VH-VL binders against StAR-related lipid transfer protein 4 (Stard4). Designs and how they scored, part 5

Target 1, 199 residues: StAR-related lipid transfer protein 4 (Stard4), of Mus musculus (Mouse) (q99jv5)
Amino acid sequence: ASISTKLQNTLIQYHSIKEDEWRVAKKVKDVTVWRKPSEEFNGYLYKAQGVMDDVVNNVIDHIRPGPWRLDWDRLMTSLDVLEHFEENCCVMRYTTAGQLLNIISPREFVDFSYTVGYEEGLLSCGVSVEWSETRPEFVRGYNHPCGWFCVPLKDSPSQSLLTGYIQTDLRGMIPQSAVDTAMASTLANFYSDLRKGLR

## First folded at step 7 (VH-VL; framework fv_nezutatug)

Design s52 (from e6 with heavy chain Y34H, light chain S91H)
Fold by ESMFold2-Fast, scan of step 7:
Structure s52 (fold): chain C 199 residues (1-199), chain A 122 residues (1-122), chain B 107 residues (1-107)
Amino acid sequence: as target 1 above (199 residues)
Amino acid sequence: QVQLQESGPGLVKPSQTLSLTCTVSGYSISSGYHWGWIRQHPGKGLEWIGSIYHSGSTYYNPSLKSLVTISADTSKNQFSLKLSSVTAADTAVYYCAREVDYYDSEGYMDVWGQGTTVTVSS
Amino acid sequence: DIQMTQSPSSVSASVGDRVTITCKASQGINSYLAWYQQKPGKAPEPLIYAASYLQSGVPSRFSGSGSGTDFTLTISSLQPEDFATYYCQQHYSTPYTFGQGTKLEIK
């Protein structure tokens, strides 16, 4: 519970960061992506926000580790639950596809995942944890605290507002400009892919 | 699999700069983790000196910050410690270590070098 | 800085004994405490991180517990190779700090 409490508090802290501290990184139809320098590593904390045409529980069920994630997420190529603690908590290992013509080669992540109630909605958050086993075909990446807040829209309760905080260290020797380009695009694509998956 | 090996002069004169290098094998320092230095005074406990992330970000013990510089050479898979203006109080065994930077274990040192003894004496 | 205090400073025990070593932090560190074993003339070896998680390859007779400010390392059935000095380390905040060590001696 120590890790889940710290993780939850960290995401709530990110969610309280004032609007003027963020700089727009990318704005596409129905999604805005912002970033600010990370306090955890030499990179950025990204924020993304957009409306989902579905209720909170269904949106978060598609995002959290489970049977549907691979059906819609074009970036994620595999997902294994390594340890399962209750229904809302697990350690998972997942892999991601190469990006930018393989300038960013496939990555592997091992994350603690925790889903908890937040206001009238849900927070699904994650953070990379120590795991000794590696696979040579992947570079082990690292997620600093990341998460997704999903709350009902007051004016349209069949819709929800999805806000994400992503803070990924891809590791290895990758040009920072490539990382920055890929990250903003990846977040925008996440929303587009998820919207298609919910239908 | 992953191994760390310290190297550098075992004797340093007072007021000079102590320079040590850690060579990493079995893992690329540019692939992650923080890489750190710890020392142990004769008959005493362990003292964390500082660490580096391959991007150049450094973290130093405030008690040593004005005296310590840690650097990395990713092409040689090495990182180094320079401690300026040494005195007899800097006589210690110096270890390099890999610091886990995962959220539940950040700062845990999961791989250590065998240590190198440094004596500060005229 | 966070001060780490271990007790006892030394303990004498026999093979097969259950041994406990305690570590106290001067402020709350949640569960961010590690344990290391050091034999004479050798580097410290990692045993436990985040208070209770065993390093890969460490025998199951070692266990850690505690949270906040008070932590315990337990060896359930002492073996000859376990006679060493044990150090706790908080990995909650930099600068990382270590306890003064507990020497485990043969009785």
Scores: ipSAE 0.005, ipTM 0.526, lowest interface PAE 11.7, mean pLDDT 88

Design s56 (from e6 with heavy chain G36H, light chain A50D)
Fold by ESMFold2-Fast, scan of step 7:
Structure s56 (fold): chain C 199 residues (1-199), chain A 122 residues (1-122), chain B 107 residues (1-107)
Amino acid sequence: as target 1 above (199 residues)
Amino acid sequence: QVQLQESGPGLVKPSQTLSLTCTVSGYSISSGYYWHWIRQHPGKGLEWIGSIYHSGSTYYNPSLKSLVTISADTSKNQFSLKLSSVTAADTAVYYCAREVDYYDSEGYMDVWGQGTTVTVSS
Amino acid sequence: DIQMTQSPSSVSASVGDRVTITCKASQGINSYLAWYQQKPGKAPEPLIYDASYLQSGVPSRFSGSGSGTDFTLTISSLQPEDFATYYCQQSYSTPYTFGQGTKLEIK
């Protein structure tokens, strides 16, 4: 089984988790963030869901590694494609801004990224891979399987439903309350930032 | 209707700790998103001091360094500001404000207290 | 920190005039910008959020526009109660920062 097949199957399994297994972590008017204990590490698997006022292809094009991600994503400070396999299959290195007044210092991630069709929509997913080069100004974090499902909204074809699964090990010494607050806020902010980027 | 009311001493001596409390009525602190402290020096503009999330997480303006502490008491429906080692530069009108949890309103303060004047003088 | 610069610092206008106030961010803030009105001796009143959305109860003569680094507050037909100081605020990143204010005065 290739890494892309295994990753895709893992995200589809997350997307099949029953509603009663999730607990609300944060709720704003049009975005809900849930979490449940991760089976991959000592942390949480987060789920976020909300409606986008745009079609699937445009939404996912702004999320997957590409020229537009840095234009709207307040958390991501750099993105370098390290290896290309196919048009939408790559290994990328990206960095994130410090959070909570630098209680969480800037992080660096090296992820395999893959975008594929899912039902009448798209799935863009990723998982961290081993990479030997580190930069001292960043703490190397680790993303367990993560991804974004985007499908057309029934009865409203100009809108889409965006569902994300995020499972990040930030590493280092960080207070648990800071991790919990940052993860839920990061996902809510992702939706707000993306919607503004699509305007 | 929702109202915020600041309270605390109007006069504080240099080197002492300034303590202010914001009392919220008509709305529960735990139902809000973030609760903020802002100050305004005489004849000057607005300066954000910091905020507290209803879970207790706090965010402070780095320019105030380690001098500021914000806390909340949900049983009294209040949140408070402590500013240590005050100087004449801390003389200002202090406001508390609410940020609500709805789409596109991140960081927007939709309800403000009337403000309380604090003078730091010997 | 993100620095917010307003222009003009003060403007004199007459009732019925169209007034424009600008706010510039030192870096891109998307649409994470709010406008507040403050009258002498009173707390700031919320006017606009997300650069262009009007607070409930605020008259339609007020409008906001802009994105990225350049933002504008417009009052289409100035009324006597509009003479005040106006502040912009970014909420893209902490610490939240305000412009220095624009004082709107009677000619």
Scores: ipSAE 0.005, ipTM 0.484, lowest interface PAE 12.8, mean pLDDT 87

Design s57 (from e6 with light chain N30Y A50K)
Fold by ESMFold2-Fast, scan of step 7:
Structure s57 (fold): chain C 199 residues (1-199), chain A 122 residues (1-122), chain B 107 residues (1-107)
Amino acid sequence: as target 1 above (199 residues)
Amino acid sequence: QVQLQESGPGLVKPSQTLSLTCTVSGYSISSGYYWGWIRQHPGKGLEWIGSIYHSGSTYYNPSLKSLVTISADTSKNQFSLKLSSVTAADTAVYYCAREVDYYDSEGYMDVWGQGTTVTVSS
Amino acid sequence: DIQMTQSPSSVSASVGDRVTITCKASQGIYSYLAWYQQKPGKAPEPLIYKASYLQSGVPSRFSGSGSGTDFTLTISSLQPEDFATYYCQQSYSTPYTFGQGTKLEIK
């Protein structure tokens, strides 16, 4: 639908942003995290990239809404599919653990999720949508367009390159330094956790 | 309790390959963490050499990358360091360590071996 | 590479003293800073992670603070077993780098 097309086009635009527009936010082991000011809100668009020792389908199947996400993602504490449109398209609600000794309290997100082919690989993308029901134990966060590109590595058929774009408004009254610390760390940890979870 | 123990020759000749092994007890290497090597030159500070994840993924200090190889043998619960073409500058105490990659302690080395002295001389 | 600079290089103190050791990073590292204690002839022992979190089993007289580029390790009431060399380490970016060490000596 219209939302799927707009979301996909937005992520492809992010993927086309030139190297010199990004500033390194964190680089640890084989993961690099960059950021640039977001055009969507008063925060940052983050980009992360690293190599996975697995094929595209297995990597994306572990990331997209499904049975394996909670097995490896230590930040995510619950995941509920609220509406199912097609196997590659849903609305989901997920929650995250508190961070930085609960300076960032647990968050809740309600996202439209869409997975589609991209070049020789896959793109799994999402964006928060309006949802009236809130749970008092969580602060409702908001994801501006976000997603994960996964493409095969040239000359290495069992490996893939995973590139993520994340634009999260954590909402609430959080010191900006805490937000900055948490975002860069969360993206690096995503790669570490995923690598442990791949089978 | 988790313990790490280095082993290998204490004397290596210039241009040869230094080979050290770390034996891990009380924890399975295949259960997580990164497993790394740090060295300390006589009277100097600490230098991180590199680390390995049990899958075979390795991370090396760029200053040593062309000379260093780290490998893991999960069946023996060991990981090893090979440093090729050694010189007198590689004389140091070599430590193996467990590197934490949990959210609250990334890159922190929470368990260390006792260290093994390596002298490079003819 | 990120350079870590400690000051002072050495300090002489008496049991019961309050001791402060500083560590400066050449660029912002947020809170990705650890402290280690090394006694003569022994391996470094983990002391503090994430700038201010105390390793399990470490006495509460040790504390860490700071973020960005400037960090401190404080010993509120020095004990005989605290005489050692202390190292800071950034874990923000590889290669992980250490400060040159601060030697804490009995007066």
Scores: ipSAE 0.007, ipTM 0.514, lowest interface PAE 12.3, mean pLDDT 88

Design s58 (from e6 with light chain N30R A50G)
Fold by ESMFold2-Fast, scan of step 7:
Structure s58 (fold): chain C 199 residues (1-199), chain A 122 residues (1-122), chain B 107 residues (1-107)
Amino acid sequence: as target 1 above (199 residues)
Amino acid sequence: QVQLQESGPGLVKPSQTLSLTCTVSGYSISSGYYWGWIRQHPGKGLEWIGSIYHSGSTYYNPSLKSLVTISADTSKNQFSLKLSSVTAADTAVYYCAREVDYYDSEGYMDVWGQGTTVTVSS
Amino acid sequence: DIQMTQSPSSVSASVGDRVTITCKASQGIRSYLAWYQQKPGKAPEPLIYGASYLQSGVPSRFSGSGSGTDFTLTISSLQPEDFATYYCQQSYSTPYTFGQGTKLEIK
């Protein structure tokens, strides 16, 4: 579909951004998080990268919309598939827990999701879409193009390199320092939670 | 309540391996968190040595290089530190600690052992 | 490595005093800063995380503030049990690093 092609091309463009355009936001426990000003909104495009001790298919199966995501992802509190278009393509609604002692209240997102082959690995990507129905207990957030690249390591084929691009507008009235702290920590913790969840 | 207790020889000879074990009670190591080692040299501040997740994933202070090994034994609910080729500079009080890995408090040590003194001397 | 410097190295105070301890990072660490209290012969006790969030069970007279490179720990009305050495710790980057400590002594 047109949306899937545009989304995929956008993520590949992010993946080609030169190293000197990124600034380190957090570097801890074999995960590096970088950021740069977003071209899509008044916020940041975050990049995270780290090695997984598992093969590409298993890593991406835990990340993409499906039965395993809620088992390991501490930030995500619900996930509903609203529409299926194709086997690797859907619209999903998910919610996230409050952060920083509820300075960032629970959010809700409605995303188009698409998983496709990339080089010798996979890309699972998403972007928020319009959805009129809202729930009063959540603030509707918005994900500009986001995604996860996972490719095998040639020198260690039982391991893979996971690179993420996250570009989230949390909406609402939140102190910028809280947003900055939460985004960097959320990405680092995504890696630690995923490493613990892999089976 | 969660409690951590260090154990191991208090005296180690130069060039030998310093070996310490931390016994965890009131919480299963395999249930989460990172588990770490911190030391305090006489009259100095605290130095983070490294951390482990029960699956075997380890993170070490680069200044200690390949000299450090941290391991976990989930069947005994313990994790251990080995520091090879010790010198007098490794004389310190060694603490084990539980390291928070949650987004609002990542890297925060929320439970500590009482500490064990290790002296490196002939 | 990120260097953490505390000021003062020691401070003398009386019960009821307001005490402020500062911690400076050699580079920006956002709000990835924790505070610990250590009494003689004992292990450090967790006090504050995320620069300003109080550990459960810690008295409300303790508070933390700051972001970036400059942080403060404040004790609004010093009690006898508060005489101890206080350490700050950054968790922005590994290796995690601690300040040299500030010793709070009876005046």
Scores: ipSAE 0.006, ipTM 0.602, lowest interface PAE 9.3, mean pLDDT 88

Design s59 (from e6 with light chain N30H S31N)
Fold by ESMFold2-Fast, scan of step 7:
Structure s59 (fold): chain C 199 residues (1-199), chain A 122 residues (1-122), chain B 107 residues (1-107)
Amino acid sequence: as target 1 above (199 residues)
Amino acid sequence: QVQLQESGPGLVKPSQTLSLTCTVSGYSISSGYYWGWIRQHPGKGLEWIGSIYHSGSTYYNPSLKSLVTISADTSKNQFSLKLSSVTAADTAVYYCAREVDYYDSEGYMDVWGQGTTVTVSS
Amino acid sequence: DIQMTQSPSSVSASVGDRVTITCKASQGIHNYLAWYQQKPGKAPEPLIYAASYLQSGVPSRFSGSGSGTDFTLTISSLQPEDFATYYCQQSYSTPYTFGQGTKLEIK
């Protein structure tokens, strides 16, 4: 679909942004998080990168929509596949827990998700789509193009390099400083949680 | 309740490797948390050395990274610290601790060993 | 590295007093701040996590507040067993770093 091509091309553009355009937001436990002002909305495009002690297929299988995501991702509280077009393409609805002592209340997202080969590894990406049904216990958030690149490490094929681009509009009435701090911490925690959940 | 106990030699000669072990009781290290080492120089504050997750993933203070190795032995419910090429500056009380990995309290050390004194002297 | 600075370095107080200890981070750390109590010859004991949450078993006279760069530890009515050195710790970024300590002494 044209949406998958546009999404993939957008993530490849993000992956090509030069180092000097990024500012370090958080660096903890062998994961670095950077950010730059988003060109899609009044917020930030976040980049995170770290080494995983596992092969590409296993890492991406834990991230993409599927049975393993909820086993390790402490932020994600539910995941429903609404439409399944093919083995690597779907529309999913997922929810997230409240954050910062519930200053950020639980969110709901409806995303198109696509997984495709990239170099010697994989890219799993997503973008929010319009969905009319809402649930009153959640605030509908919006993901501008987001995704995860995973490629084998050149000199260590049992390890992989995981690079993420996250661009989330949480919406609602939240102080921007709280959003910015929570996003950086959430991305660092994503890596910590995933490392524990692998295998 | 969870208890941590450090063990190792109290005296180490300069240029040798300091080796300490932490024995955990009341909780299985393979059930989660990071497990870490902190030291305290005489009359001074606390310095985080590093942490390990039972899978073998390690995280070290960059000031010590080339000198430190932390390992875990899940069969004995222990984790260990090796600090190579020690000098008099490594004289300190060494603590092992359980490092919380929960969201909003990440990095908090909720259980500590009693500490073991290490003197580096010829 | 994130630098943690405590104020005061030492404070003299009497039983029953309200004592406040401050901790300042060199950059924003949100609520990733813990407080520990250390008595002479003993290991640090956890008091507070996530800036304001009391560790199980710690008396309610202890409280924490703050966010971002400025944090406080308050003891509402000082007891004899509270004379100790108090440390703050940030866990926002590695390496985790501690304040230099605040020694609470008998007046």
Scores: ipSAE 0.017, ipTM 0.645, lowest interface PAE 8.1, mean pLDDT 89

Design s60 (from e6 with light chain S31T Y32W)
Fold by ESMFold2-Fast, scan of step 7:
Structure s60 (fold): chain C 199 residues (1-199), chain A 122 residues (1-122), chain B 107 residues (1-107)
Amino acid sequence: as target 1 above (199 residues)
Amino acid sequence: QVQLQESGPGLVKPSQTLSLTCTVSGYSISSGYYWGWIRQHPGKGLEWIGSIYHSGSTYYNPSLKSLVTISADTSKNQFSLKLSSVTAADTAVYYCAREVDYYDSEGYMDVWGQGTTVTVSS
Amino acid sequence: DIQMTQSPSSVSASVGDRVTITCKASQGINTWLAWYQQKPGKAPEPLIYAASYLQSGVPSRFSGSGSGTDFTLTISSLQPEDFATYYCQQSYSTPYTFGQGTKLEIK
């Protein structure tokens, strides 16, 4: 199967994981973050879920690689599309700010990104790929399969339910407590930042 | 330097609405952070009431949600608390605070007002 | 709601003493814990966030540790200005909740 098919199937599999396999990592301001041990690496698969006061298309357009992401995302410091394959499919390079007073130094990621229809909504997913060019000011991180599902709320069609799966290997020598703190807070703050950006 | 100052009536009658305003100086509330209210009953601990982001997004303590409204006025660099149907149990020192919205410390109150005493009495 | 319980409720100490205050959460909160210092008649002052990071301007004699459910605030060599009530706060979930306070009194 192509990379897009394999990636999509993997995210749908994550979305099908039973609720009793997840453990709450953080719950704040109408966002719940869960995690479970990853099957891909020695770390965690994180899940986050919350309601957006906006329609699916607008929510996903703010998340997927494009001109709107940097307008609201405080963690992301740059975003370059390196290769365009089709309207919904690209390879992008992005950088993130340092975290925890730079205990986690700025990271760089190179991801394949794919956006596709899912039920009555959308799925925007990604996975890191090999890219030989590195920038010395950044540590190259690695995203195992990650993505965002957005579907309309049944009884409130002007609202949507946003569910994310994040599975990031930050690389380097970072204390586990710092990784755990950063990941849970990153996902909760993703929702806060996005909600502010959608006004 | 950022400073917060509470203002409002120090005496409120039972069943009326308690109304307090926090004036922020040294930082624009439209530049970020959540802005919150915490109270402290005589001789007791601290109770978080709720918080607001300047866009109007609010988060309330569920025990007070039906009674509390927090609003922001960015043109005056102020945010306000209204607590309806007060009783003697609402007698407390009320603090406004800046609530961190940064990645590693969301929910931490890094700047506090001096507090204002509100007594609910006939 | 997450309940925060501090121990001891009160402690008497002398200048120069090492003082330890503990805080226990009713469920795991990772490192989403802050400490505040409150002197009589004054607002709480921020001391520590994310369980172990010192607020800018706070003396290095203050330190925090812990994760999950059990947390500790330590003052390595007590100074006269440190006599106050100390509160822990969880920010793991809303509503944010505080411990009942630990009063640090002069011997």
Scores: ipSAE 0.082, ipTM 0.687, lowest interface PAE 5.5, mean pLDDT 89

Design s61 (from e6 with light chain S31D Y32F)
Fold by ESMFold2-Fast, scan of step 7:
Structure s61 (fold): chain C 199 residues (1-199), chain A 122 residues (1-122), chain B 107 residues (1-107)
Amino acid sequence: as target 1 above (199 residues)
Amino acid sequence: QVQLQESGPGLVKPSQTLSLTCTVSGYSISSGYYWGWIRQHPGKGLEWIGSIYHSGSTYYNPSLKSLVTISADTSKNQFSLKLSSVTAADTAVYYCAREVDYYDSEGYMDVWGQGTTVTVSS
Amino acid sequence: DIQMTQSPSSVSASVGDRVTITCKASQGINDFLAWYQQKPGKAPEPLIYAASYLQSGVPSRFSGSGSGTDFTLTISSLQPEDFATYYCQQSYSTPYTFGQGTKLEIK
């Protein structure tokens, strides 16, 4: 409860950040990605937003840890549920593909994941936790609080608005320009990949 | 391996609709990537017209949005461009291209057709 | 729309020369910049993506650099087959836009 409450409150705080605090990082194919300096680490808090041609429950079911995620997410190469607490709450370990011709080598993350109702929609959020087991082929990354808000569009109830907040410390020795490019591209392509997976 | 080939009439009269088709070989359109159209006016630079994903999702250059339609026919492994109400300003070489949809290279055109010349004249 | 401006518009060089072509974006585009080579009567050929990564099969004498608004394409030792027009393209925002081109001519 403690960790889920703190995580949910942090994401709601991010969702309340004023528009003028964000700077555009990429804007392509009906998705906008913004960023601002993170208050958690020496990096950025990214925000992405775009419309999905599907209802909230189906969109979030494809994003949260579950059977559909690996079918559409090209960045994610594996997903294991390590501990299952409640139907909407788990600890998962996942891996990501290398990026920019392996300048960013494959990463591994161990995250607490929590999905909860938010207004007329859903919030699926996560944060990295300490986990002692490591695999030599991966660099252990760290996700500061992150999550996805999905709410119905008022004028188009068969569509939803998906807003994401991502705050990832990739760790290791990576040029900052490579990190910035990879993060902005990852969020933009998350939407493109998800749209393809829903259809 | 992957090849793109444009086809369509080389001459179009003003106010008519220009229709071009791109035939893809060596790769299935339904396997991914965006598929796009770029044109080049005589002696000038390149202009992106728009792109399509096989699901039917389309993205158009706003300067052409009211005039352009891109469609895909996965059974024939083709995608097509229709540009309505053409004028002499639409005289150009038209290229079809494969647009990378991978996260660090989205919008990069990694395979191009040879181009087809279209002249708008009476 | 993001405006891409190339400099110079034309350059004359000899085989073996080091050639540098620049591309400037009207706003920050991070590393979302590609380079293409076009020979007379032919379609553009992909050279570089994400500002600095060579397309498979492109000779190592080609290199790209830059981030934000200022980018360069360098040919370290010009070969006869390199005489062509070069275009930069941003993929930071749609519509995708291209520079006006730089014509590389034999001296």
Scores: ipSAE 0.050, ipTM 0.685, lowest interface PAE 6.9, mean pLDDT 89

Design s62 (from e6 with light chain S31Y Y53L)
Fold by ESMFold2-Fast, scan of step 7:
Structure s62 (fold): chain C 199 residues (1-199), chain A 122 residues (1-122), chain B 107 residues (1-107)
Amino acid sequence: as target 1 above (199 residues)
Amino acid sequence: QVQLQESGPGLVKPSQTLSLTCTVSGYSISSGYYWGWIRQHPGKGLEWIGSIYHSGSTYYNPSLKSLVTISADTSKNQFSLKLSSVTAADTAVYYCAREVDYYDSEGYMDVWGQGTTVTVSS
Amino acid sequence: DIQMTQSPSSVSASVGDRVTITCKASQGINYYLAWYQQKPGKAPEPLIYAASLLQSGVPSRFSGSGSGTDFTLTISSLQPEDFATYYCQQSYSTPYTFGQGTKLEIK
């Protein structure tokens, strides 16, 4: 329960970081990706933002743990809900595909996930938790606080603004240039894939 | 075997609307990917015009945004380009193409139509 | 817009030669670079994506390398069918932009 409050407050804090603290990492197809050094680990906090041609509830329903995520997300190869606490709160385990010709081998994550109202929209956020069971075909990664804000666009009620904060420790020995390339691409691809997957 | 074929008038008068259609065979446009238009001016390089996803989502080259419209017709497995208020500068070979994502290489054109020549003159 | 500059603009070579074509981006584009081959009167044919990965069916004599701002296309042993114009393209940012082309001519 208290993990929900701390996670929500952390994401709201990220959402209030001044624009001049961010550096552009990638910009394609009406998606801008920024990054800044993380205060949680030796890596980056990434921010991505773009317009979705759909309403808030439908956008967030495709992102949060549920039946539709694997239909559209090219990076995610499996998703299992390990514990249900409420309709908007769970612990999930998911796996990701290898990247950059397997320079980044497949990863596994175990995350607490929480979805809550934010302004006139929604916030779906997550953070990795301790989980002892591992699978030998995957490297266990770690997500520091991450989340997606989705709010309606003014003057365009059928559209929404999606802003994401991603802060992933991939673990293992990976060249930093490969990590940087993969993270920026992952966020841009997230938007491209989601736009294709919205029903 | 995915194949793309452009069609439309080869001669357009100045100030008219240039209208081209791309017919896709061997793959359903509603199955995915962005589909785009690229042109090549006589003796010059390639210029990306824009791309469409079958849902109607479009991305246009900012230099052409006020003049270009791309649309899709999933029932005919086609997508089309309209370029309004053409001038002699719009004389080019027009290609349609499939835009794919491979190893984080979004925007790669892996299948192209044969191209259709459009001349803008009176 | 990201400007793509190719060098040389044209090159004359003989069958069996090693040919290298370079492409420079006006800003960092990581690995978001493709190469296309175009023969007179025909559409461009895809050769290489993600700077170094061969399109299915492309002969192994073609290779690509580079990252950031500087990229190269190499043909290790030129064949008669390789005489064509080559274009690089960045897909890091819209609008997608192409180099001006390098014409490879028979000596």
Scores: ipSAE 0.011, ipTM 0.591, lowest interface PAE 9.3, mean pLDDT 87

